# VH-VL binders against q2rzv2, part 3

Target 1, 149 residues: q2rzv2
Amino acid sequence: MADELTVDIVTPDERSFQGPANGVRAPGIEGSFEVREDHAPMIAAFGIGPLIVKTQAAHEYADMHNDRIIFATSGGFLEVIDNKVTVLAETVEPASEIDVERAESAEERAKRRLEEGVQEEERETHEAARDRARNRLRVAMGKVGTRQS

## First folded at step 4 (VH-VL; framework fv_indenebart)

Design j01
Fold by ESMFold2-Fast, scan of step 4:
Structure j01 (fold): chain C 149 residues (1-149), chain A 124 residues (1-124), chain B 115 residues (1-115)
Amino acid sequence: as target 1 above (149 residues)
Amino acid sequence: EVQLLESGGGLVQPGGSLRLSCAASGFTFSRYAMSWVRQAPGKGLEWVSSISGSGGSTYYADSVKGRFTISRDNSKNTLYLQMNSLRAEDTAVYYCAKGIYPWRSTYYYGMDVWGQGTTVTVSS
Amino acid sequence: QAVLTQPASLSASPGASASLTCTLRSGINVGTYRIYWYQQKPGSPPQYLLRYKSDSDKQQGSGVPSRFSGSKDASANAGILLISGLQSEDEADYYCMIWHSSAVVFGGGTKLTVL
């Protein structure tokens, strides 16, 4: 009879997920954190990393064990109130939809530019591009806290 | 240009074995999941098995689990299906198919390119 | 109960439009799934037509004309393949497909007759 946790993940382009969940783990600024049922109200910023929704509800993005949905995210904000988690993310990309070749290419481009030397004003841009690409690769390969076979 | 060419089909007795092969070219084989899909004469498409790009994860239809084994040799750009304990209901054209997404994860096997198929007939 | 259900047959006239449905089993929300569509002509392997999840998440297969499009009917819990301006060469079997519970699931197929 307890109210169940619901999760809503929204980007500027679309609603990426909406439904019941057992928990959500985000790549918080101070380190990864997890919100489960009956969590105290909060708002938290998160950065580049894996966003994990734990759910038993049938979903196309579910992993091989049908208990998690893994997204690569570039950052955003998460709000918890009354067992409702709202994620407002810049980007959210499910593991199954990540273009690995594009991500590998993006990582190599960013790495090459950083090694060749860039103006200080450009360094942050290339570091972020590298980190986003690395995150996409890890998520696609199941290296981010999901089970591996 | 992406091409998939199946081989190894033929006539076999019930209880017999066959190994199907699918030669792939025109794409980075190791980055794509691959699948086997069959079609019995006059019937619809039935998924048989799928394998991740790395070969680390395999999935099977309940009707073939324990009898069929999917595998791949990424150094030879070749997909395999080892079929054991064949039954009359395994009679079908077997297609190999390429996954849409170039990734090594164990989910998601939507297909965009199909081979021409190889015929397997199980009869006495 | 089957995960995906398609009507066995459908007929339509040249130049008209045909809507082919793919209904998901109760308890599986079509809104969360990408529906793939395949066309198969006699003697040929299946050809990938398109995939559709939403208007912002869809993809056309290589060489597939724009008169083929995907959509969903949430109230019917169904994916829809729309073929406008029907041509005789569109006569074929059409299959829908989803990835569900670590399995590829095909619908039973709809035979479209153009006459």
Scores: ipSAE 0.288, ipTM 0.700, lowest interface PAE 3.6, mean pLDDT 87

Design j02
Fold by ESMFold2-Fast, scan of step 4:
Structure j02 (fold): chain C 149 residues (1-149), chain A 124 residues (1-124), chain B 115 residues (1-115)
Amino acid sequence: as target 1 above (149 residues)
Amino acid sequence: EVQLLESGGGLVQPGGSLRLSCAASGFTFSKYAMSWVRQAPGKGLEWVSSISYSGGSTYYADSVKGRFTISRDNSKNTLYLQMNSLRAEDTAVYYCAKGIYPWRSTYYYGMDVWGQGTTVTVSS
Amino acid sequence: QAVLTQPASLSASPGASASLTCTLRSGINVGTYRIYWYQQKPGSPPQYLLRYKSDSDKQQGSGVPSRFSGSKDASANAGILLISGLQSEDEADYYCMIWHSSAVVFGGGTKLTVL
């Protein structure tokens, strides 16, 4: 029906998710925010963090509780119009497909470069790399949202 | 060469207990999810239980919840299935199976290597 | 109602092609799932054949001939195992499998007879 919230998550490489949902939580620039059914029209930017789709619809990416799908994202834009949420993300990686060893290596590499006294111009690049790696690790280990404790 | 060898099967009376073991070799056991899958005589494959690489997550078929316990000892490269309160319907060949990809993930519980199986017969 | 449904049996001639179907329950969209396929011959453990989610996300099992391939039929909400150039040694039981609701789910299996 028309009153049901639907979500479409797209990156340059693929459509990562398409289906009904009860809500979408994104790592907004000014802080985490959630879109639910009947939300007013909006466009919002988001950054590095967990992107959470809350849904009862059967999906391979569903967590062990079968009520949400968690992605690690590096940023993008979210648009809401007429109960349709369109997420245009730079990257989106489902929790179950994250390579933990690769993420650990990336975090250590970024931390090492930052400790070596990186120049101001390059600091943001290495901080972003560290943040992306940390986000991937937190998502893979289920350390996101209110249920993680 | 990746190998899985099951043991511990046998004849047991209803209400009895058995512990199955699966000895793994030829791969880094501690990095892979493991599963137990059974097959009753002349019937299809039925999933029993799965365990994450670290042992931190376990999953069970509804028919065995509360009776069976899956566990692993990564220092011994061995997977276990403790079976309690056995029923006639638990009679089957029990296969040990290795996850396809390293690390814990719900998407990586597909299996690429299977053992030869060990037979469990529950009969009076 | 079963999560995965497979025909009990299928017969085909040597050299022909066989399409084995694995139908997902209404309400479960086949498009979002990886379908795993296994072959079992009498007296042997199952052998991993392949997994298929999409053309960009698929994997062949070690030593599995290219004449075995996976695909999907969205209109039937089904995964498909295609075996081309059938040989007598392909006579076996074939099982499909998915990860769904924190469980490994197997289809009932299809017995393929090669004449």
Scores: ipSAE 0.206, ipTM 0.748, lowest interface PAE 4.7, mean pLDDT 88

Design j03
Fold by ESMFold2-Fast, scan of step 4:
Formats: C-alpha cells, sequence, structure tokens
Structure j03 (fold): chain C 149 residues (1-149), chain A 124 residues (1-124), chain B 115 residues (1-115)
C-alpha cells in the first residue's frame, strides 16, 4: 500500500494545480528531470521550459493529452518530500491558455532588439524574453488539447 | 448551502454602463473560479467572462473584450461585472456561476451552481 | 463553424429513453474533452446535471437521478446525454459545454418535449 504522489503548483498569483499525479517533469537547470512515486527527498531549481504533470485523476484541463497536462513556465524550484511535490514557480500557463499571436509578437520583438544590438546589461533580459516566448509557442504548438500548431 | 444572488440589472441606453454584482455564500469564495453567463430572450446560453479564485486570471468572450471587466472582492464574497459601451445585442439575463473545483486549476470551465440571474435591457 | 452542435429539438414518450447528442467540430477530438450537461426549465436558471470524460472520469450533479447518464460516441465525435424512464418534468432545454481555446463553449441547446 504505497502512498499516492500529490502535486501542488503555486505562483505568486494563485495555486495553479493541486491533486494526485503519477509524476511531474520539470525543465531543470542542468536538463529536464522527472519525479515519480517514492522519489528521494530533493530540492531542484528549474528554468524556462515545459512543466508536465502526468495524471489520470479527474481534472478540468481540456488540454490534457492522454495522461499529461502541459504548462509553460518561466522558472522556479521544486521540492519533493514524502510523496508530495511542491512547485513554486514564477509563472505557469496551461497550453490551451497560450495566446499564440501575442507570443509570436513577443518573440519577434525580442529577436529584433537582440539583432539591433543592446547594452550588455540588458542582453540577458531580452534573451529571457525571447526564450519565454519560444517556450510558450513550443508548448502551444505541441497540440496539447485545444491548441493546433 | 451554496447561494449566489445577482443584482444591478436594469434598463440602459446604448453606449451606457451598468455594474452587476453577485453575492456568494455557503462556500470558501476565494478558492473557486467564478463566471458570468448570459442568455438573450429566447436564445441559448452564451459565456461572457470568467475569473480565477485569486482574481489573477481573467477570461472574456470575444464579443465583450475591451468593454466588460470581471472582478471580485474576496473579502466581501462578491463577484462583479462592469459593462461599458453597451449594445442592443447585450440584452440578456446575466447569471453568475460557481466553478466546480477548488484550488486545482488556474481557470475553471465547469460550473455547478448558478444564481437566479439579473436582467439587462439595452434599448435600441 | 460552430464548435458544438446540438439538434434544436427532440421528442419522446413518457417512460421511454432519450439520447441527446453534442457533436464536436471536425478537428476537435471528443475523446480528450469533459462534456458538461445542463438542464434549463422556462423561467429558471440552468441546473448542472453531470460531466463525462470517461467511465473513470465522470460526476453526477448533486440530487441528479441515476437515470441521467453521460457517454460518448467516438465514431460520431459526439458526447451523449441519456435520459432513461422519461418523466413529464424532464421537458426542458438541455445544453452541453466544453472548455476549448481558453473559452467556455456552449452548444445551441436541445428542446426536449415529452409527449
Amino acid sequence: as target 1 above (149 residues)
Amino acid sequence: EVQLLESGGGLVQPGGSLRLSCAASGFTFSSYAMSWVRQAPGKGLEWVSSISGSGGSTYYADSVKGRFTISRDNSKNTLYLQMNSLRAEDTAVYYCAKGIYPWRLTYYYGMDVWGQGTTVTVSS
Amino acid sequence: QAVLTQPASLSASPGASASLTCTLRSGINVGTYRIYWYQQKPGSPPQYLLRYKSDSDKQQGSGVPSRFSGSKDASANAGILLISGLQSEDEADYYCMIWHSSAVVFGGGTKLTVL
């Protein structure tokens, strides 16, 4: 009788997800990683990328594909202890909620600024903006639920 | 028990404004997304807007974007819909509705409890 | 063009069964969606009946009799509301609903007449 894995995803604005899950995959700083049931205690930082919750539990996400719910995230950290995964993220955005046109515009603006040349102190900021927009497009274009590439 | 009571409907001229309120009781208001759904006379249900439990995320039907603003005051257990630049086609009964899931989602598309509705009439 | 399509009307006899369909637009796979069903009687707000995604992911609304059930027809790309043992009080408008493209989408509604 193993304890069930639970996942709690919170941002400064609200709790984005809470419920039972089979696993969670995060875009770790050194590469993507996945936490499943009975994982050892851990704290790990993650960056811009897809955050994936694997679950067959009852949820309202129409963009769930098979057993996955995919979010675009800008970074944060994840703690696992006693089969409870807590994700503290700056942002998480479900694939079905991504405004593709806005994300395309954001990527285009960031690319133009970087091509035109920016102050060294602002370069990292524009690169992050580009990467966040690219991540949102990749998540949306994955055709998870209601979004079509 | 869960109750939702709408108010603020009435007669308004085209181009005018109205603010609808929905008083909620019987549940932890801040934990649930809320929605406004309208129904024109003799017509079907049309979704207007939704707001997350914290108020951090809002969603609007294309027909009302830029004109309507959904908001909530969790300290007063009250949902609002500010309607500006009203048109004849906005004439409808406006229902507030409670999302099904607490804290699980940043948005909720299923509603399980509905208010009695408040009537908005925009003259031609 | 419509995301959800419902027949405008359906009639059935008391004691019989009625199957109400909710067809999703081509390109939207009904298999991945939770279909919500609502009942509305004249002069009343809608009442939540049930939601159905699969046999393992479904829920009855509070006080909704078991004679109301949900299912899907994958070949028709449709959600189905089945009402067994029809009673006169079941005469109402029935709406299906899904979450699609960051929006709540309702079907046009089916008026069920019990005669």
Scores: ipSAE 0.000, ipTM 0.521, lowest interface PAE 13.7, mean pLDDT 83

Design j04
Fold by ESMFold2-Fast, scan of step 4:
Structure j04 (fold): chain C 149 residues (1-149), chain A 124 residues (1-124), chain B 115 residues (1-115)
Amino acid sequence: as target 1 above (149 residues)
Amino acid sequence: EVQLLESGGGLVQPGGSLRLSCAASGFTFSSYAMSWVRQAPGKGLEWVSSISGSGGSTYYADSVKGRFTISRDNSKNTLYLQMNSLRAEDTAVYYCAKGIYPWRYSYYYGMDVWGQGTTVTVSS
Amino acid sequence: QAVLTQPASLSASPGASASLTCTLRSGINVGTYRIYWYQQKPGSPPQYLLRYKSDSDKQQGSGVPSRFSGSKDASANAGILLISGLQSEDEADYYCMIWHSSAVVFGGGTKLTVL
């Protein structure tokens, strides 16, 4: 348990997580980054990818090793000040709650749209839909980096 | 640290063309969507166009579609607006503006830094 | 009909509070939108003030005084910019903005006069 670092993850619809942590890894625009205890004040944007809270505290969303919680996120921003990490995201979905079949269908639909051709104005929307679906599948299947002990 | 400087404005006759430039500094230009917003004398803000960080996606207001072209040169940290078939109603101060987040869809979240503007006057 | 409607002008006394409204067109639910607010003084470019979607999804612009805040009135289908402790330097034009249908949409602007 990290005694000083606390994490608060909020979306428009709910507070997805609040508690002590020893680190938060976010899918930053220029690559994955991690915030740990005593990090300097910072605000950083992140995109579609896995959002990982490292914590020894017991939690319903904890993985099988009981030391991290993995969310699929569509993007947002993270602020760290005085050992408090606040994540404001449009969506955050814990790995255990992801509907794999729905995510597979969404990816297939987006891929088909892109293969058939779209107007340039809509291209980024369909690419984002594909990327969100791929991320949800990756998170649900535990393919978010190598789990080592 | 973050700065945007517009140039290229001036007086032009109806039917003429003009190209605006916006020089960006103090941030990773290619990571941010950019926009052009104009303001006619004594009137409100009107969005003109937006471009993704890579330049792969562009969006235009209906009033300028087919006449204006937004583009960017990420190697020069410069945003452009090519204006063709200019009309009197295109007379305005043109601002370039930076998206809030370093994300290809950052224009969905609005703009946080604006340039000083460059004046375009379309008159006979 | 305009997507966003703002009253053309508003006047208030120093020290009072001013509530500036931004009404969304019928059929567009204010609850689903982030509303951005910008301040513009004569001769200056717009300055980003804040955005508001909900109490859990809001952001204050850099250097913006805490007396500026955002909210919504669902019954009026409107976003609200509240300026408390009104000061003479708050006299300016205020614009609301949303992203709607692949376009940035600005309200017509409200001129706030501090009398």
Scores: ipSAE 0.000, ipTM 0.494, lowest interface PAE 16.3, mean pLDDT 83

Design j05
Fold by ESMFold2-Fast, scan of step 4:
Structure j05 (fold): chain C 149 residues (1-149), chain A 124 residues (1-124), chain B 115 residues (1-115)
Amino acid sequence: as target 1 above (149 residues)
Amino acid sequence: EVQLLESGGGLVQPGGSLRLSCAASGFTFSSYAMSWVRQAPGKGLEWVSSISGSGGSTYYADSVKGRFTISRDNSKNTLYLQMNSLRAEDTAVYYCAKGIYPWRSVYYYGMDVWGQGTTVTVSS
Amino acid sequence: QAVLTQPASLSASPGASASLTCTLRSGINVGTYRIYWYQQKPGSPPQYLLRYKSDSDKQQGSGVPSRFSGSKDASANAGILLISGLQSEDEADYYCMIWHSSAVVFGGGTKLTVL
């Protein structure tokens, strides 16, 4: 019986990834965490941040080293059981699909609104918009994680 | 309308050099990835090289690494391919091609508009 | 082994449908890739036809007739270009393409003869 880690990433719109992996790093509510082979069972919530799948499986979204796939995510839940990681995400956007100019514009609009003042009821909405845009920019520009070459 | 016009092809001896140019018009040149694709007489399409809109990322086919250099001048809307140490097997029509979508996306290096090509013949 | 494999030739009758295949190498899952299709007529540069990943992620090239469509055969690990209502002007070489491992990869091309 093989005991390899498998990962399944699902959003309401599509299955974004399915296959073998060496690990998954998620932007947990209490801080970033990584699941590798033989991890204890768990269910964890995650927020806005980079979702990183470490895999040598051939994939269109793989980075130039063919060893990881980086997504920008807005949040969701991750379940681990018997070396199967299931990610149920609100959104996941591969680094290669991110429109950098649109993300820059979105960040600037959100920053401008926050700087000019908003009602307390609207603050969380604009902060989330800013954080999602910043996350998209960091992911697109490769400013997440450490490379080892 | 989008137009791409290649130039710089010609007859060259083995071991020689050529620089190809591709003049682009009708779109925001700096926002799109650009590629060079070649086709030997009677053969299929072979990708040579690609460059991101900013010029910050370049990619090369294994057969040309170390010999060819792709570059661009966004102020002049021009793509270049510097070809050194040319071999008989480099004989081909060289096409420049425009990426499908502007900015960074998975569609970025997919090509939608192609030039008419410029012929490079490496022969003695 | 080649990353993308296409049959060298295919013949079809006017008015019929032609299915052109593009098979990905073992170990590369066609389900996760966008397959681009290009048409090249003798003496002309390639023309972009379409790209297909799934029914929700596909694009028709500008001016490309709706009788050209893309699909996949998961069991064969292949992308498919379907040309319905075949016309004499469809006689051409057809190339599939993917972005794989920081490279543009073309299939060897299929010569479609309409007769």
Scores: ipSAE 0.011, ipTM 0.614, lowest interface PAE 9.2, mean pLDDT 85

Design j06
Fold by ESMFold2-Fast, scan of step 4:
Structure j06 (fold): chain C 149 residues (1-149), chain A 124 residues (1-124), chain B 115 residues (1-115)
Amino acid sequence: as target 1 above (149 residues)
Amino acid sequence: EVQLLESGGGLVQPGGSLRLSCAASGFTFSSYAMSWVRQAPGKGLEWVSSISGSGGSTYYADSVKGRFTISRDNSKNTLYLQMNSLRAEDTAVYYCAKGIYPWRSTWYYGMDVWGQGTTVTVSS
Amino acid sequence: QAVLTQPASLSASPGASASLTCTLRSGINVGTYRIYWYQQKPGSPPQYLLRYKSDSDKQQGSGVPSRFSGSKDASANAGILLISGLQSEDEADYYCMIWHSSAVVFGGGTKLTVL
């Protein structure tokens, strides 16, 4: 008897995805990792990067090949138990909903602040802002993973 | 009040070119994605093209890709559609439409304000 | 094959309810899509009515009467626009729309006649 993998992505504001999937890839603290069917129970933290749900189910957030859904995330944690993946993320933005102009402006502001010289205690905040903006742009432009043209 | 006014429609022969304009007022034009949607006589709505607020991203229907170019001039609050290599099947009323939310590059999540349309007739 | 299919016409009486369907092509699961609805009266441009994905993910357009609502029929793989308490002013063409494969896709439209 094969049990299917199900994924539930939740932020403080909403549930961003719920349904069957073939896998979930997260930007783990120790590097990117993927959870597939029959994974052992675990809890893992992840940071700023792309969160990818691999599924053949049709979805409005799916890329043009209808085989994955890509989100920009700022971090959170992922739990796996009995083929159920629960992602508790601080933020999750589907690639198709990313405001590119806002992300470009945010990156430019963060870069200017860093160039002007910030106090060391403020540096991490501005670097994180820059990294979040860069991740949003990367995800929006489809520069995650490899796909046939 | 938000207003969109299309112009530039007319009669053109197959293979010809035409440039449509949409004059926008009543909102921060550069903050909103804009779209062109057409409707042939007695037919339904057909999406043609969309452009992000900054003009950095453009999208096209397969039927017009390579022939039509969407652009905008944010200093003049004007949206454009350059139509080349026109065909009889391009005959339609062309509507200019505004995206629902500011600073969203994902225009397809709905259009809330539409212009009155401008008629393009491609015939001999 | 068309991505979205709508019946060409539908008739209903004043005061009754009308259910307008928008069927997604086989292989495209309606459960995962956000469906937008537009109303178009003769001589006028389309008007945004509402969008519906689920009861927790829906939005009604500003000024749109509460008698307009969205839902889905999973068994029919269709989105539904329900218009309750039909009025003569509801006579119009109704279009559904989704985002699919990096494109805006409109249904063919349903002409609602209120007689």
Scores: ipSAE 0.006, ipTM 0.572, lowest interface PAE 10.1, mean pLDDT 84

Design j07
Fold by ESMFold2-Fast, scan of step 4:
Structure j07 (fold): chain C 149 residues (1-149), chain A 124 residues (1-124), chain B 115 residues (1-115)
Amino acid sequence: as target 1 above (149 residues)
Amino acid sequence: EVQLLESGGGLVQPGGSLRLSCAASGFTFSSYAMSWVRQAPGKGLEWVSSISGSGGSTYYADSVKGRFTISRDNSKNTLYLQMNSLRAEDTAVYYCAKGIFPWRFTYYYGMDVWGQGTTVTVSS
Amino acid sequence: QAVLTQPASLSASPGASASLTCTLRSGINVGTYRIYWYQQKPGSPPQYLLRYKSDSDKQQGSGVPSRFSGSKDASANAGILLISGLQSEDEADYYCMIWHSSAVVFGGGTKLTVL
């Protein structure tokens, strides 16, 4: 049994998810937020972090057993109108599809660059690369949960 | 048991139209993406089109864009392919196929169940 | 220019093993793709055999014997279908498939002859 909230998750390269859900939690710029059924219309920006879809339509390859599908995202925008949530994300990777070895390598490269010193103009770029890799690792290792702040 | 049954194939002249149907049973039809895949005589498999469970997303091979329309009626558990401006190179057996996983585009365009196919012949 | 390339034909003896390759085009890294394998006998629709992305992300189709398995050769940028203990009924066309750039892409197919 599913409620009437529907979720579409879209990147420039593909549509990553479409289906019924009980809620969507996004890593908002001012903190994590969740959209549930009958939410007022809104648009909100989000950054690097976990994107969580709570759904009764979980299958055997869902990333979490507890009615949750968890994605690593690099940022985007979420729109909700008439019980339809549209997520327009730069990247979205389901936990089960994350290449842990590649993510570890990416984190080490970014950390090394930051340690070796970069121009202040470049620092934000390398910090973002590090944060994306760390987020992928956390999602893949199942160390992601909803936070109360 | 999951079953898919295609119909609507036949002989048609170039420039003509046909509508294919696929009757589905044995699973929650609206939860799964569906695809049409064709095979020309003596040739390999060629993907034609796919549609999400809700019908909100559709995808087409470049060779059929603008001529073919995939659709579904979830109340009737039926998938459709409207084929317009048919060409000789559209001659093939057309298979209906079910996606493996519900609700996820990266997973459920892989197919696990196929119908028997319906033959479309475009000839003058 | 083909996204997936398969050899047109392969022959092997009964009881031997056959490795069927599916090579991805330069620029497409096999490591990130889930490769699906299908078997087709003359006059029949394709049958789903298995899918393989990694040892932790793979699945056998229903009723498919364990002598069919998937793997990858990173140096060749290729997916591999291994059929061990070949039987005469394994004689068929084999297709690999990926989801790439909002499209289902099939390889050209390999006809396996068991001689």
Scores: ipSAE 0.006, ipTM 0.532, lowest interface PAE 11.0, mean pLDDT 83

Design j10
Fold by ESMFold2-Fast, scan of step 4:
Structure j10 (fold): chain C 149 residues (1-149), chain A 123 residues (1-123), chain B 115 residues (1-115)
Amino acid sequence: as target 1 above (149 residues)
Amino acid sequence: EVQLLESGGGLVQPGGSLRLSCAASGFTFSSYAMSWVRQAPGKGLEWVSSISGSGGSTYYADSVKGRFTISRDNSKNTLYLQMNSLRAEDTAVYYCAKGIYPWRLTYYGMDVWGQGTTVTVSS
Amino acid sequence: QAVLTQPASLSASPGASASLTCTLRSGINVGTYRIYWYQQKPGSPPQYLLRYKSDSDKQQGSGVPSRFSGSKDASANAGILLISGLQSEDEADYYCMIWHSSAVVFGGGTKLTVL
């Protein structure tokens, strides 16, 4: 029987994606990485960045070329075993559903707080908020892609 | 209460132009995507065009691309459809419709519809 | 090929239930789409009824009675609008809709006659 790469993206609140795919690119801690069919078993952490599912299966969240789905994520873990990729993410938001105005407001607020100077205890929180907002904006505006083809 | 009121329909010759307007009230207009959907006499619904809340993103049905231009004036809570090079096939009731989700760039489901304005293209 | 196909007509009795289907073209998996449903009566604009992707991703339109519900038939690759306890005022045209390839796509509509 044929084995196909399948992807399952889950957050605490919902299953954000489930279906066949040609690959998944995640914003890994040591840099972006991609999982394709017949990848060796692996578990890897990823951070704030774009999570990209490459698929030619028609999907509501697909981009205008019907060849990928782009999500903004705040981090999580990716597991691959027997051509099944399971993504356990804190947050996952498809490009077409991102609230651009809220993301812009969040980025400006975090940048302002950092510019004014914050206590060391709060610095990491505001930097993460800025990075999450910036990532949402880049994803929503289509300003993400593979670094090199 | 959310209300949408279309205007600007009429009878025009093939090749002519017409501008439709949709006056919106009862919601934060600039936060919602808006759409134009038409219905030819005795036929089903056909999507024409959609525009994001900011006006920065526009989408068109292949049948109207290059001839129709969707736009909005958020200061006046008004949506527009500029229709050029009109054809007999453009004859329809044109409905203005409000998007379901605020600030969504590429998602245009609609929850509130206007009463429609009739456009007739004939000699 | 049409992206969405609906039967042209359907008849049902008052008090009965009607299941209206919206079939997606081969190659488009209904499981991954939100299906929107609209009701239109003669001389009136369409009214939003509901959307359905899954039991965890669905929404009822404002003022729409709970006797209207959405579901899917994966084996038929179709979205389904169920109307329970049919009333004479349910007689109307019903349209399904999806967002696909940067476009809003409507089905051809089903005329429901309540007799």
Scores: ipSAE 0.014, ipTM 0.609, lowest interface PAE 7.6, mean pLDDT 86

Design j11
Fold by ESMFold2-Fast, scan of step 4:
Parts: structure tokens; C-alpha cells; sequence
Structure j11 (fold): chain C 149 residues (1-149), chain A 122 residues (1-122), chain B 115 residues (1-115)
């Protein structure tokens, strides 16, 4: 009758995931980290990268591949209290929903802007846009490789 | 008030095609998964297809895979089901249904349309 | 074997309680699933009643009376829809539903007759 690990992933626009899990891996500011059952209470910031939910439990989330669900995220905060992981993310996009052409276009657009020269404030914005696009492409490639045409 | 209004059903010959539409109102359409569910006369509910909020993920029942295509136009708040190579066993009332909370990837249903009848007959 | 099994029919008296079961196939643990329940009356579309995963993860449909409730029987590997204080208007077909293996799966439905 011990509490199981549960995960809730929310953004300003939606609740992206809710359910039991064996672990969550987030792209922490100083490197990737993973939270599992009975983890000590914590709050941690994370940045652009893959957010991975590991679960062998059945979920209504259709993007599950074997024991994991992979999202592209642009950053946020993760809180762990009493075997409940709450992820408050700016954006969360599952691998199957990534528009590869749009991500490629976004990366190329950001590269061009950076090459043309921009103010420091604009430079950070375009670097972040490039990094978000690259992350989306990396996450999508995990599924694109299984599709023959 | 959430509303789903279906149209496009009718009588069609075996091997024919038909396109169903579902006009949605009263909620942020692009933030919810949508589904088509059918019911043959006197039979139970049979899932046909589902689509994520963005339209990036689609799912089909084995019985319709390769013949039916689910799609959506979020700018028009409209869900579609393109039905090709229709068979007598596709005869049913087709329902449009909305996902259960503001999440593009949860495919349960909490609001249903009135249904539109598709009859495949000679 | 069917993923979800429901009894084809159930009869109960007015004022009594009815427990409708939805049994998951062996190997599929009911504890991890969110089970949706739908009511359908002749000539009408299905109506959403409720969904139940756990006491902390459940929802009642708008306008659905509190005499309808969801629960689970772990030993039977089943979801349960309880209808208390049965009324003649509760006579209908009841369907359970889960998301499993990239598909929406419906039970075969139970026809509830209020005798």
C-alpha cells in the first residue's frame, strides 16, 4: 500500500501527461538528471532538451515506445514531493507530434539570422530558437528512423 | 457550451467514397484530441479513428486502416473523416467525439455529437 | 480474447443498486488504467457518465447524478460502475472504455433492464 511514483506534466497551454511512472529524466541546467521512486524532495530547473518519462504501466498516452515517452522541452521546473513529480514546462512536444519540416526551417532561419549579425539580446533569442529546433529534430529522429517510404 | 455538429452521411454504393465533417464550438479545438466512433444497427460502439490536437498523430482501427483518413482543420474548428473503398459492413451511425481534458494526447471522450448515418448499399 | 469484457445483460429492481463490471484481459493490470463509462438510450448518442482511475483521479460528467459512481475490483481485474437508487430512466446500454496499445477499446456493452 506504499505510494507509487506519479508524474504530472503541465504547460501554460495544456496538461501534457498524467500518470504512474518508474522515473523521469530531465535536461537539468548542469546536466541530465533522473528522479525515481522514493527520491528525496527537490526542486530543479531544466533547459532545452529531451524530457523522458519511463513507465511500464499502461497510459492513455499514445506516444509510448516500450518503456518510455519522449518529449522535446524548452525548459521549466521539476518538483518532487512524496513520490509526486510535477513538471511545469514552457513547452512540451511529444516525438510523434514534431513537424520535422517546420523544425528544419526554424533551425535554418535562426542560423541565417545569427550569420547576418544581430544585437546581443536578439542573438540570445535566435540561439535559443536554433537550440529548440535542434532538440525537436533529435527527439523526432528516434521515431523517423522506423518509418520506411 | 461545447457542441459537435456532424454532417456528410448518406447512402453510397459499395466501393464508393464519402467525407464526414464535424463542426466544433465552445472550446479551444486545437488543444483537444478528437475521435470518430461508429455503431452498426443494433450493435455496440466501435472505435474508428483518433487524431491529436495538432493533427500530428493519427490512429486507426485495423478494420479501416488504409481506407479511411482522419484529418482536422484547426483554423475552421472542423474534424473530417475521408472514407474510401466503402463496404456493406461500414454501414453505421458515425459519431464525432471530443477528448476529455485540455491535452492534445488524451483520447478518451467526454462530449459526443448527434451522429450521422452512413448506409453502404446497392 | 477480448480486451474488455462486459456481461451482455443485467436486471435490477427500481430503488435497488446495480454493479456493472468491465473486466480486463489477463495480463492487463486494471490498476493502471483510466476507465470511462458511457450510457446510451435507444435512438440517442452515447452520453459520458464518468471516468475512474483512482479516488484521486476521477471525474463526473456534467449533470450526471451522484448515484452513479466508479470504482475497481483489483482481485477481479475489473472496473465497476455502481448505480444506486435505480430509476426507470436508467434503463439503457452501458459501455466501458480504455485506451490500450494505441487504440480506443470499448467493452461489448451491458443492457440494464429495470424490472
Amino acid sequence: as target 1 above (149 residues)
Amino acid sequence: EVQLLESGGGLVQPGGSLRLSCAASGFTFSSYAMSWVRQAPGKGLEWVSSISGSGGSTYYADSVKGRFTISRDNSKNTLYLQMNSLRAEDTAVYYCAKGPWRSTYYYGMDVWGQGTTVTVSS
Amino acid sequence: QAVLTQPASLSASPGASASLTCTLRSGINVGTYRIYWYQQKPGSPPQYLLRYKSDSDKQQGSGVPSRFSGSKDASANAGILLISGLQSEDEADYYCMIWHSSAVVFGGGTKLTVL
Scores: ipSAE 0.006, ipTM 0.612, lowest interface PAE 9.3, mean pLDDT 85

